# Ledger of designs, part 1: VHH binders against Phosphopantothenate--cysteine ligase 2

Scores and structures below are computed, not measured.

Target 1, 323 residues: Phosphopantothenate--cysteine ligase 2, of Oryza sativa subsp. japonica (Rice) (q0j7n5)
Amino acid sequence: MAADPTTGGGEAESFFRAAPPLRDQDRVAGDLADFVARHSGSGGGGRLAGVVCVTSGGTTVPLEQRCVRYIDNFSSGQRGAASTEYFLKAGYAVIFIYRRGSKQPYCRFLPEDSFLDLFELGEESDIQVPESHAAVVKTAIRNYRKAIDEGLLLKLPFTTIFEYLQLLQMVGTAMNCLGRQGMFYLAAAVSDFYVPWESMAKHKIESASGPLNMQLNQVPKMLFILRKQWAPSAFCVSFKLETDPDILLQKAEAALRKYGMNVVVANELANYKDVVVMVTSNGRTTVRRPSKEDDVEEQLIDLLVEMHSEHIMQLNQDVHKLT
Structure headers, positions and changes below count from the first letter of each chain, unless a header shows other numbers; Kabat numbers aren't used for antibody chains.
F, E and O stand for the ipSAE by ESMFold2-Fast, ESMFold2 and OpenDDE, each averaged over both directions (binder to target, target to binder). V2 = 0.75 x the mean of E and O + 0.25 x the DockQ between their complexes.
[cut] marks letters that were taken out.
The coordinates of atoms that the task and the answers printed are left out; those that the model quotes come from them. Centres of patches stay.

## First folded at step 1 (VHH)

Design b11
Fold by ESMFold2-Fast, scan of step 4:
Structure b11 (fold): chain B 323 residues (1-323), chain A 119 residues (1-119)
Amino acid sequence: as target 1 above (323 residues)
Amino acid sequence: EVQLVESGGGVVQPGGSLRLSCAASGFTFSTYALYWYRQAAGIERELIASIYRGGSTNYVDSVKGRFTISRDNSENTMYLQMNSLRAEDTGLYYCATPYWLSGKYEDYWGQGTLVTVSS
């Protein structure tokens, strides 16, 4: 109820207590509980390969409470959207936490800037799809509606770092009851720094005041909290993007150990669509798309699904050793 | 405070009918899935019926066609209509819901209502 004063910038508990309330929190909580219960072993869904949380797109940091300006960690959402399609194909139920406006599953091959060019008007002013686009659009509609109507895809939108982390906490905590059958695929580009909500200007900042001076606090290390508190038995996959290939694998190995991830997927900015390296405690596996017409995510998800199946079968080693 | 209160339990003869009610308070009832669990003496608690947001339902095979779960969102109440009762249906019946409160999900349980099927 009462706001805490700003203290040390890094405590997850302080971050959540000071964050603005999540819009429709009760509805999100109910949707999550319902979705997880449908796919748990005790409530049904024993035929599923697992349940995965996919995070996708980039977070924003608002600069004022009635936000006109923000800092954006840009990401198209291509990886998360494509991976969601392949997880659904592999027999998973998917909770898709996504940045509003980012790429959606089944829509990534549709025209981006020419939305109305997808349609024509018939003689009765009915909406029709030209034959040149009909196959792609019909496939997208069938796959998307099947996933939604069968209760296999739950979409949870975010824009700000506050919304993202509140959703991640809710999803992580909800998925804890799935134990080892849960997977986190953390492909979102997450802000490292933010302006605390309670210290923000309430209205638009005026440029006539001279240079902008803002205090940025470090975002709490949520990968630690996910592993230690929210879902300690889940299979966790994180992403490391680097411009310098010489240090990429060293940084990925450091992140694997530091955050207790099962897999770190390392990619270079220059070729992230063509090749990725999966880094595990047992070694490295390079995944390349066969051609520019193929998705690197297809083989990546196949390999992660195999690793997750092995993780589920490890009954004796992890139950008493997780910290 | 999240509360679930069961009622409607009692003693019935084999082949009889009984209607259980679960009254809910302290949360947005219409948003959450709701469950009926049964615990017989010496047996682990089992999920027998579920009703999800939007009204879809699931049942364990042993009660299909005999039990009907329903919800009344205006009254914040869930029901279990039990028909053609068998001796095996004897047990404590609990309603339950997962609920988000204070940064965590927990299953919230009623206290249980006893159903005895005997001649």
Scores: ipSAE 0.048, ipTM 0.536, lowest interface PAE 6.3, mean pLDDT 82

## First folded at step 12 (VHH; from m3 with Y105W)

Design q2
Fold by ESMFold2, look of step 13:
Order: structure tokens, then C-alpha cells, then sequence
Structure q2 (fold): chain B 323 residues (1-323), chain A 119 residues (1-119)
């Protein structure tokens, strides 16, 4: 059902009613409940800097229930994967909601076309990594294993707009108990339109003698629901991409007000790897990578961590004053 | 259908021991955090122990060192070994887990098992 975005709760309920069941829902819910519980109340004395939900990659809109064709809202997932690495380095626990097949934390150096280029056969057909890559691979394994083994990284895959929003709802409502210690870093490229599941063709749409006519409904504006209902105390970061810097900043400021975001990260399409502008209610901050070998995400995450720390401290200062 | 069933409660002298069990079904047990709560008369339920999917644990200070939570994922059962019991440990003991149903998180509870610590 296509409904007015200003009635977000009803539109969201209609969307989820029309959606197929999330595959592996019980296992995903268990993993998530366990992860959030582990990081609530600090456990061992408050060493954790925060908990962040990073969304990464792009959604698809399936055209058939037994899908052969889909509309793709492409993103490589580079921003989300790199940012996750820097959040983990900063002492965050990360829930990484990602498009299957997109860039992954600690694996961004991998060949796009052939994974096997990373390996070679040695004596007696032993599998090994060439010496030229050994240090990088070893570091990646160490960092990944530390994040997983210490319960600091939870990875939740999606492909479709249905799966993405189902996961976001589950994570958003789960993270409510974290209050100001929760952050949302919403870097995924999310579809604006979808085909409702019940009105979707079940099988491959066959060739026809003429144009294919198809009805698309608007995806509900879930940022509004996240900020108002699911996790109202969390620190929320969203992204805006445009070609014109003057229009970009105007649109970023509008998004900040409309959704009540704490930060809108503004990018130009032409140079989004090199520079971003962080837009807040207090002003604008430009972040630039020092060279093409560096990640703009490193300084971006450092600044977001500082801003989030101040967000958390506002609550803690008030508690201190009362006691 | 999620089901949690506690057992093992009873009457015990101060300094004694009891082992509580929580048999679970209807969900992917090995993935979920599990809790023990207790409720003394006139007091709100309080969380006393947690066990995570990889079997790490948390305890409130009042039971730390005396109570041990454990889980057997092959039998879908959680345990609470209670040693050095005190009068203030008297109450109903519940096992619990958070569960995702129809767009929201709900805490699922057993019916409770009564532990009485008295002379």
C-alpha cells in the first residue's frame, strides 16, 4: 500500500505486512539479542566507546517472487566497510547490515574479479599466500578474528529492500535499550520504490509483445520512524550525495531538520572518496583525506566518535549533577 | 511456540545448595542470550545472571561467586547452580529470553520455580 509519508507508523506496518518473511529470522534475532545484551550495561566496567549500526551496500527491488529480475540501487559498500574498520579500532561494537557481495571490513584489498589471485599452490599442493601479500592478509585475519572472537562485530546480510528494512527494524528496536550509547551510521543506498510482495508476479515475467507495465509503491521513510519510535536517543548519521555543492549542502541541512539527524554527511559524486562535509546544527566541517592512499573515513570516524562521546556525556553530566 | 520450563526449586537450609534447570523449546536456543531472574515477596523481579551464546556470563554482585549459570546447547537447557544459599535468596526464580515476534521484542518467561531458604 502506497500511503502518505507523514503517517510513518501506519505506512511502515503496511510495508512489513506485505513483505515476505525474513529468512533465518529466528537465528538472526538470537544473534542480535545476544549481541545487544552483551554490550548493554558495559559488563566489565564501561570500556566500550559505543555500539554502532552500520548499513552498507545497495538494496534490490525484486520483480518476481521467484526472482529472476530486479532493480538494483548499486553501492560497492566501500564506505560502510571502511567505516566499520575504523569504528572497531575506536573501541565500538558494530552491527554491520550489508548487501551480500559488497565490500567487507578487512577485505577491501581483495581482487574484484578473481579471489584466487590472492592464493598460490606450494609444495604438495599446499595452499599459501604469496609473500607480497602475506603481511596484509595476516593483519586482516588478526583484526577480523579479534572483532568476531571478542563479540564486537555482528554481520547481518541483505539483498532486497524487504530484508534491509526488516533488519533495520529489528536492529533499531533492539538498540533502543542502549540509549545515547547507540549510533546509527546509515551509509546504505536504499531504494525509494518497491513492488509489494502480494502484487508481485510469482514466476519469471515472460517476454511480451510490447512494453512491460509495472506498479511501484514508495518505500516508507524509515529514517523518520527510526528517530521517532525505534531508537529516539541514539546518535544518528545519514548520507547525502549530489553533483552540485550548493544544492548538496541545502539538501543536507533540510534532511538534518526533517529527520532530526545528528549529522548528515554530504558528498559530491565526483570526489566522494576524497572529501566529505559533515553538516550539524552547529555548522559544517570539511574532512579531506591526505592522499589517495588514505581513507577519508579515518578522520570522519574520529570526528564522529568525538561528537558521539559528547552526546553520551551530556547524559552522564546530568546524572553526575543529580548524585 | 517458545516454551521455557523451570524446575529444581525447593526448601533448603542456609548454606545449602540447589540446582535449577530451564528446559527450552521453540527457538534457536544456541543463538540466544538466556537469563535468570528472581522475585522476592514485595520486590520487583531482578536480573541475577546472564549467559551468552558463547557461554560467557554476567552476575549481579549479590550472587557473584555463589551462583553459577551454565547452558547445554545440545539439550536446550540452562542451569543455575546455587551454593551458600542465604535467606535473602528466597523467592521465585524465572528463566527468560528476549524474542522477536511481529515487529517487536518481547521477553519470554517461564512460570517460575520457588526457592525457600529457611531453618
Amino acid sequence: as target 1 above (323 residues)
Amino acid sequence: EVQLVESGGGVVQPGGSLRLSCAASGFTFDRYVLYWYRQAAGIERELIASIYREKSTKYVDSVKGRFTISRDNSENTMYLQMNSLRAEDTGLYYCATPYWKEGKWEDYWGQGTLVTVSS
Scores: ipSAE 0.763, ipTM 0.919, lowest interface PAE 0.8, mean pLDDT 86
Fold by OpenDDE, look of step 12:
Structure q2 (fold): chain B 323 residues (1-323), chain A 119 residues (1-119)
Amino acid sequence: as target 1 above (323 residues)
Amino acid sequence: EVQLVESGGGVVQPGGSLRLSCAASGFTFDRYVLYWYRQAAGIERELIASIYREKSTKYVDSVKGRFTISRDNSENTMYLQMNSLRAEDTGLYYCATPYWKEGKWEDYWGQGTLVTVSS
């Protein structure tokens, strides 16, 4: 039974109504509106290929309103961070929705536990970067600063499933005015289950009360809503991660059909850095990194940029048929 | 509540100048993009100028070189300096900003201020 698209909208509305309000919503909304407006309109002779929303990292499901304990859908954010760099390189403006503490664009080379090892004190007590790292660090700083100074990168942080979905809604609807020039690259690991806010314990759950019995609800299918309501003309890419390779492609194909994605990127947990499979309505394309020094995301993004360009051109043909 | 209030409209001769103001409240002013629109009689409302948070600006061709949009974030006020006014500039001028409310984007408008360019 094809899930009635009308039922999905009601569930989503109920979810958002019951969710805690987004912190700093006014500021976030202002920054987002400004960003989209700057990159909207054909008239600026600008080299902009489009606007892409990249989601990155994993969501948490809080068990308490004053959260001490949560269920983590873990993701390092490597995919989103790397992809953001390549989108920027390809001439996109990027809205980067990211998990707090996850990997950041142009910071992937930074050690996780030994940040200070990148710095040395000189004889005059100056902070120095070792020569071995100087070139990489300089390049990273230049690229990052360029993206920020030129207004090409907007960063929006989240922690919880509530925050993530609220941001996705806000960004999705804001980008609707961009039509086919908009892209979504949804690489975040999003929880499938959550504890409704209203039923959630207010304070830390005490162990003295005995065993904890908790029921989790299913998260509404927001990808479908994104495709059908928030940004129906945008090019949409999602990811499917499985531990079992035997079911991965089948699930990816099913997801493509179910949510109406343009592309589903299928990857295995065991080798997601080395190889991915792009699944579209036209077939499957395997992408492999050339070497351990290379990012699989570079080739992936090249292919997606080409596909997006084709997507944009189809609009021009439809307009000419109406005249 | 978001509020926008335009002022500074009036009657001016061709070639004259006017300065419009838009006083804003109810949102983080320095973070939002702001717009000037105008509406001539019998014509649809048109966007004529935009100013972004970093104070970069965009203009439509018809007002380029004659109009200057600016903002004072300390006063929560946007301005439109109009020079070399023409008869075709006659209309109601509105300031606007997008705003997120109750799960959707909406444009918020002032009441408008009338600019009449006549000999």
Scores: ipSAE 0.856, ipTM 0.945, lowest interface PAE 0.5, mean pLDDT 92

## First folded at step 14 (VHH; from q2 with S56T)

Design aa6
Fold by OpenDDE, fold request of step 17:
Structure aa6 (fold): chain B 323 residues (1-323), chain A 119 residues (1-119)
Amino acid sequence: as target 1 above (323 residues)
Amino acid sequence: EVQLVESGGGVVQPGGSLRLSCAASGFTFDRYVLYWYRQAAGIERELIASIYREKTTKYVDSVKGRFTISRDNSENTMYLQMNSLRAEDTGLYYCATPYWKEGKWEDYWGQGTLVTVSS
């Protein structure tokens, strides 16, 4: 039974109505509106290839309103961080929706656990970077500052499934004005299940009462809504991660059809850094990392940029056919 | 609640100057892009100037070099300095900002201030 697309909208509305308020919503909205506005209309003479929303990292599903325990969809954020760098390099403005604590653009090669190891004190107690790290740090700083100073990177943090989806809604609808120049690169690990906020325990669930029986609800099909309602003209890329290679491509194809994605990137957990498969309505394309020193994301993004360019051009042809 | 209140409109002779103000409240002013619109009689409302968070500005060609949009974030006020006014500049001037409310983007407007350029 094809889920009535009309039922999906109601479920989503109910979800958002019941969700806790987004922290710093006003600030986030302001920053987002400004960002989108600055990059709107650049299609005529500007160097901007487009605007892409990259989602990165994993969502938590709180088990309590005053959250002590949660279900984590763990993702390092490596995919999103790397991809953001390559989108920026390709001339995109990037809205980076990311899990707090996940990998950041231009920081992938920096120590996570030993930040202080990047620094030494000189004889005059000045802060120095060891020679071994100087090149990497310099490059990171240069690229990051460039992106920020040029207003090409907006970072929006999330932790919970609620925050993630609220941000996605906000960004999705904001980017609608960009039409086909908008892109979504949805690389975040998002839970398919959640505990509704209204039914969620307020405080830490105690073990004294016996075993915990909890029912999780299915998350509304927000990707479908993104494609059909929030940003219908945007180019949309999603990711499918599986541990079983035998079902991966089938699931990716199903997801493509189900949500109406332009591309589903299929990857296996065991080798997601080395190889990905792009699934489209036209077929499958395997992308392999050339060497261990290279990022698979480089080639992936190159291909996606090309596809997006074609997507943008189709609009121009349709307008010319109507005139 | 988001509020925008325009002021400073009036009657001025061609070649004259006016300064419009937009007092804002109910949102984090310094984070938002702000706009000036105008609407002449019988004509659709048009965007004429934009000021972004970093105080970069954009103008339509018809007002470029004559109008200056600015903002004072400490006072939550946006301004439009209008110089070398022309008869075609006559209209109702609105300040606006996008705002997120109840899961939707909406444009918020003031009531407008009337600018009349007449000999």
Scores: ipSAE 0.910, ipTM 0.967, lowest interface PAE 0.4, mean pLDDT 93
Fold by ESMFold2, fold request of step 17:
Structure aa6 (fold): chain B 323 residues (1-323), chain A 119 residues (1-119)
Amino acid sequence: as target 1 above (323 residues)
Amino acid sequence: EVQLVESGGGVVQPGGSLRLSCAASGFTFDRYVLYWYRQAAGIERELIASIYREKTTKYVDSVKGRFTISRDNSENTMYLQMNSLRAEDTGLYYCATPYWKEGKWEDYWGQGTLVTVSS
């Protein structure tokens, strides 16, 4: 009769009630409502492979309400940005929840430390792109404009754990109407601990007062709530990263069962760009990039799209979605 | 406060036309998908037309080609032009929009405007 480790209802509701307001919430909600409605089966819309929510980059935990300092869960956002490009290529509409300043779809190959080097002044003081970069920039512009203009990509930025979870709740509950056509691809590095907003120092913490002691609360287990309440029919993919390969797959299999994910993608820190292991109730599948010039995400997304297509079509998998 | 106010209903003969309006306030109107619903007596509300922020549209088959949904974002107003009306079109017509409040998505709509098609 051991206690269920996921018990603790109301922590999520308490978290959201106490959190600071989401910036520009009404416009974000409008954009999201419109995006989801456009891609639902409520009309004569186009044929899509699905709609996926990709989370990308890492959250911060602010230490002051007028924040100067924060704890950062680092992620470049490479996995999420690359995966978004492959999902769009596969015919998905994508909601991209991303850390401000992280890698962006179609921009991960552009030089970022040299923004002005992408441009020059022409003969009439026109702004133009040097020929050495023209092909790369043209391709990026075409792909990005196509995705945006056709209503296939919605980008929602975050910085803090509060913003991240507020966006995840809004998106998760919105996508419920998509049923099995919805996918969650949860690649963001999400904080496990936070400073509650109401107990947080308002201004910059002064260093002259001696050592700093802080109590951090555990972030609620939102993956469980997402899978059980917000979008129970969706195809859910999460990521597990470990430095110790001896426990990686055990931890991934445990996460699969604990949160009821359809897939847990296991990553080892030392080689996460080269190889991943997809863990499902049916077993394990290893995905390797053929060379350092290739993205492991290409084959990973191809396989996930295939699995998601089967999920959409197979009603008897309802039991497995609840595992 | 979100407000949706329908107008333009009335009594028409079969084959006639009406134009309904939906005046909206209290939200960022130009960002939201907007809907028209219809409810006949004793029946659940039926979604009949949708218009998205870039003015693309969707219709249920029973009204396609006869009804036209449109929006004027500068006046925060949505319209439904109804042509070739049939007796089956009789009912209360509601405008609606999904709205995010207190951790939930819910459709908000007004009081409705009555359309009666009789010979």
Scores: ipSAE 0.742, ipTM 0.907, lowest interface PAE 0.8, mean pLDDT 86
Fold by OpenDDE, fold request of step 17:
Structure aa6 (fold): chain B 323 residues (1-323), chain A 119 residues (1-119)
Amino acid sequence: as target 1 above (323 residues)
Amino acid sequence: EVQLVESGGGVVQPGGSLRLSCAASGFTFDRYVLYWYRQAAGIERELIASIYREKTTKYVDSVKGRFTISRDNSENTMYLQMNSLRAEDTGLYYCATPYWKEGKWEDYWGQGTLVTVSS
């Protein structure tokens, strides 16, 4: 029985209606609208390959409205951060929806826990970078600043499942005007279950009250809505992560069909940095990291960029058939 | 509530100049892209100028070199300086911005200000 697509829409609407308001919504909306507008219509003479929304990191599920405790769907954000760099390199403008505290583009090789080790004080108390790190830091700064200064990178932070889905809705609908030039690269680890806001405890749940009985609801399947309603013409890539390799590809194929994705990237938790499998309607393509010094994302993004280019070109053929 | 109020319209002779203003409220003005539209009688509304956050601008060819869009973020006001006005510039001029409300994008408009170029 094909799940009635109408039921999915209702669940999503209910979710958004019940969700807490997005923090700084007005500012976020302004930044996003400006970003999309600046990169809209560049199809004629401009160097822009497209606009891609990259999601990165994991979502949290608050257990309390005044949140002290939460369930974390953990992801380092490595995939999204690396991929963002390669999309920028490929000539895309990037909307980077990221978990606060997760890995950032051009910062992947910088020490996280020992940030101060990157700096030294000179004799005159000038801040300096050790020679051993100078090249890497310089390159990172250069690339990052270029992306920001040229208006090619918009960063939108989230923490909770509510914020993530609100941002995805906002970005998805905003990018609809880009048609086939839009791409979604959904590498965030999204919680499958959540506590509805209206049923959520307002304050910290007390430990002395006995066993905690809490029901978690299923998160609405927003990928389907993204594909069918928010941005129907966009090229969409999602990720499937499994710990069991025996079910991974089958699940990826099922997800491809169920949500209407262009590509599902299948990966195992044990080796996700080394190998991924691209699953499409046409078959499977395995991508392997050439060396430990390389990113699997480089080849992955190259392939996706090619596929996206083909996706864009198909529009031109359809318009010519209608004229 | 988002509000846009246009002013500065009037009657001017060909070759004359006008300066339109759009006073904005109800949103973080300095973060938004802003637009000038115009609508001539019997013609669909058309976008004529855009100004982005970084104050970069875009114009349609028909107004390029004659019109200048600008913004004062401290006053939450956008301007359209119109020089070398022509009869074909006659119309109702609207200020607009996209805005996110209740889970959807909508364009917000003012009431418009009438510009009449007539000898």
Scores: ipSAE 0.909, ipTM 0.966, lowest interface PAE 0.4, mean pLDDT 93
Fold by ESMFold2, look of step 14:
Structure aa6 (fold): chain B 323 residues (1-323), chain A 119 residues (1-119)
Amino acid sequence: as target 1 above (323 residues)
Amino acid sequence: EVQLVESGGGVVQPGGSLRLSCAASGFTFDRYVLYWYRQAAGIERELIASIYREKTTKYVDSVKGRFTISRDNSENTMYLQMNSLRAEDTGLYYCATPYWKEGKWEDYWGQGTLVTVSS
């Protein structure tokens, strides 16, 4: 029988079977298994508010197996990096799935071309931080080191759509044991189409051969699979980004229903740092930063944490009703 | 291929001590959480001790203070030192780890080593 496209089961299995192996898969799996085990179980609920998987940055679609060219769904990673900082502040453990080279938690202030300006050579060629940057760098180091040393932040890098989806599968299925205490915060800009590995050119595509014709396959409906199969009890947040404000909220509401998300965060490309709209089954909530010195993510995360806390409590209420 | 092999089981008197070993291969041992389980006849396997990659540990109340889990990452070996053994400690002891294979998380197990505590 033919698989229903909305379930994605057969297409997803075919995707993963054909995908190139994940780089360092065994080491990544070990780190993840250890991280999830430390944050699972019946004890310790008062110290940890939840565990969240944050995805950040954008995927690439390689055009060659020995890739020189690719289609990029660009995202700076600002949303995911800032949100990770606020989730950690709220007492969450965070699995941060991120595009290599995108913004990172606690060092979002670093300019691309000025990294070496943060350092100087002192006496005896010691490496130092100039006084002008010392307070900011000290704060970043303290916060980052605390998150890592307390086992609250696990960082998993990707570049391609293949790596991203393999990591999402691994994390999604691992987090199933967390039940309602798990959250997915899916802020990455994920490709909708890809070149299947088996049909992909092995080497660089020659430009002198005339126009390039390409057929792209649809990426399997992974939000549906995550929500229905991998971690059905988790609190799921996805993002919808549009350049056309006239269709943005309609598409966000459609995605909420189609994929069974708990929240779809709608944002417009032109002002995504200033304002977002949270779309839920109960309606819409607009979140605005008070000024350009503030992060919109602060209020957004506060609200999501509150909603996630209520999500966790729904299981407890159902158990109480059965008594 | 993941392999876990327990050894060190035997017959001991109440109050005695025994040291179990779990030799591991086929995975990046130093990255994984590792477990000891025990199983008495007719009962489901019970998790009794966990050790994480940074060597912090967790125990079930019935073995706290009597059992010590440890790991030697250079030898890919986990240990369970069991002191002040009681009759209710009798059972098969298994080492285990979660492992990612072909799109699934599965717990991998050793064959078990028998511990009998009797007068």
Scores: ipSAE 0.762, ipTM 0.917, lowest interface PAE 0.7, mean pLDDT 87

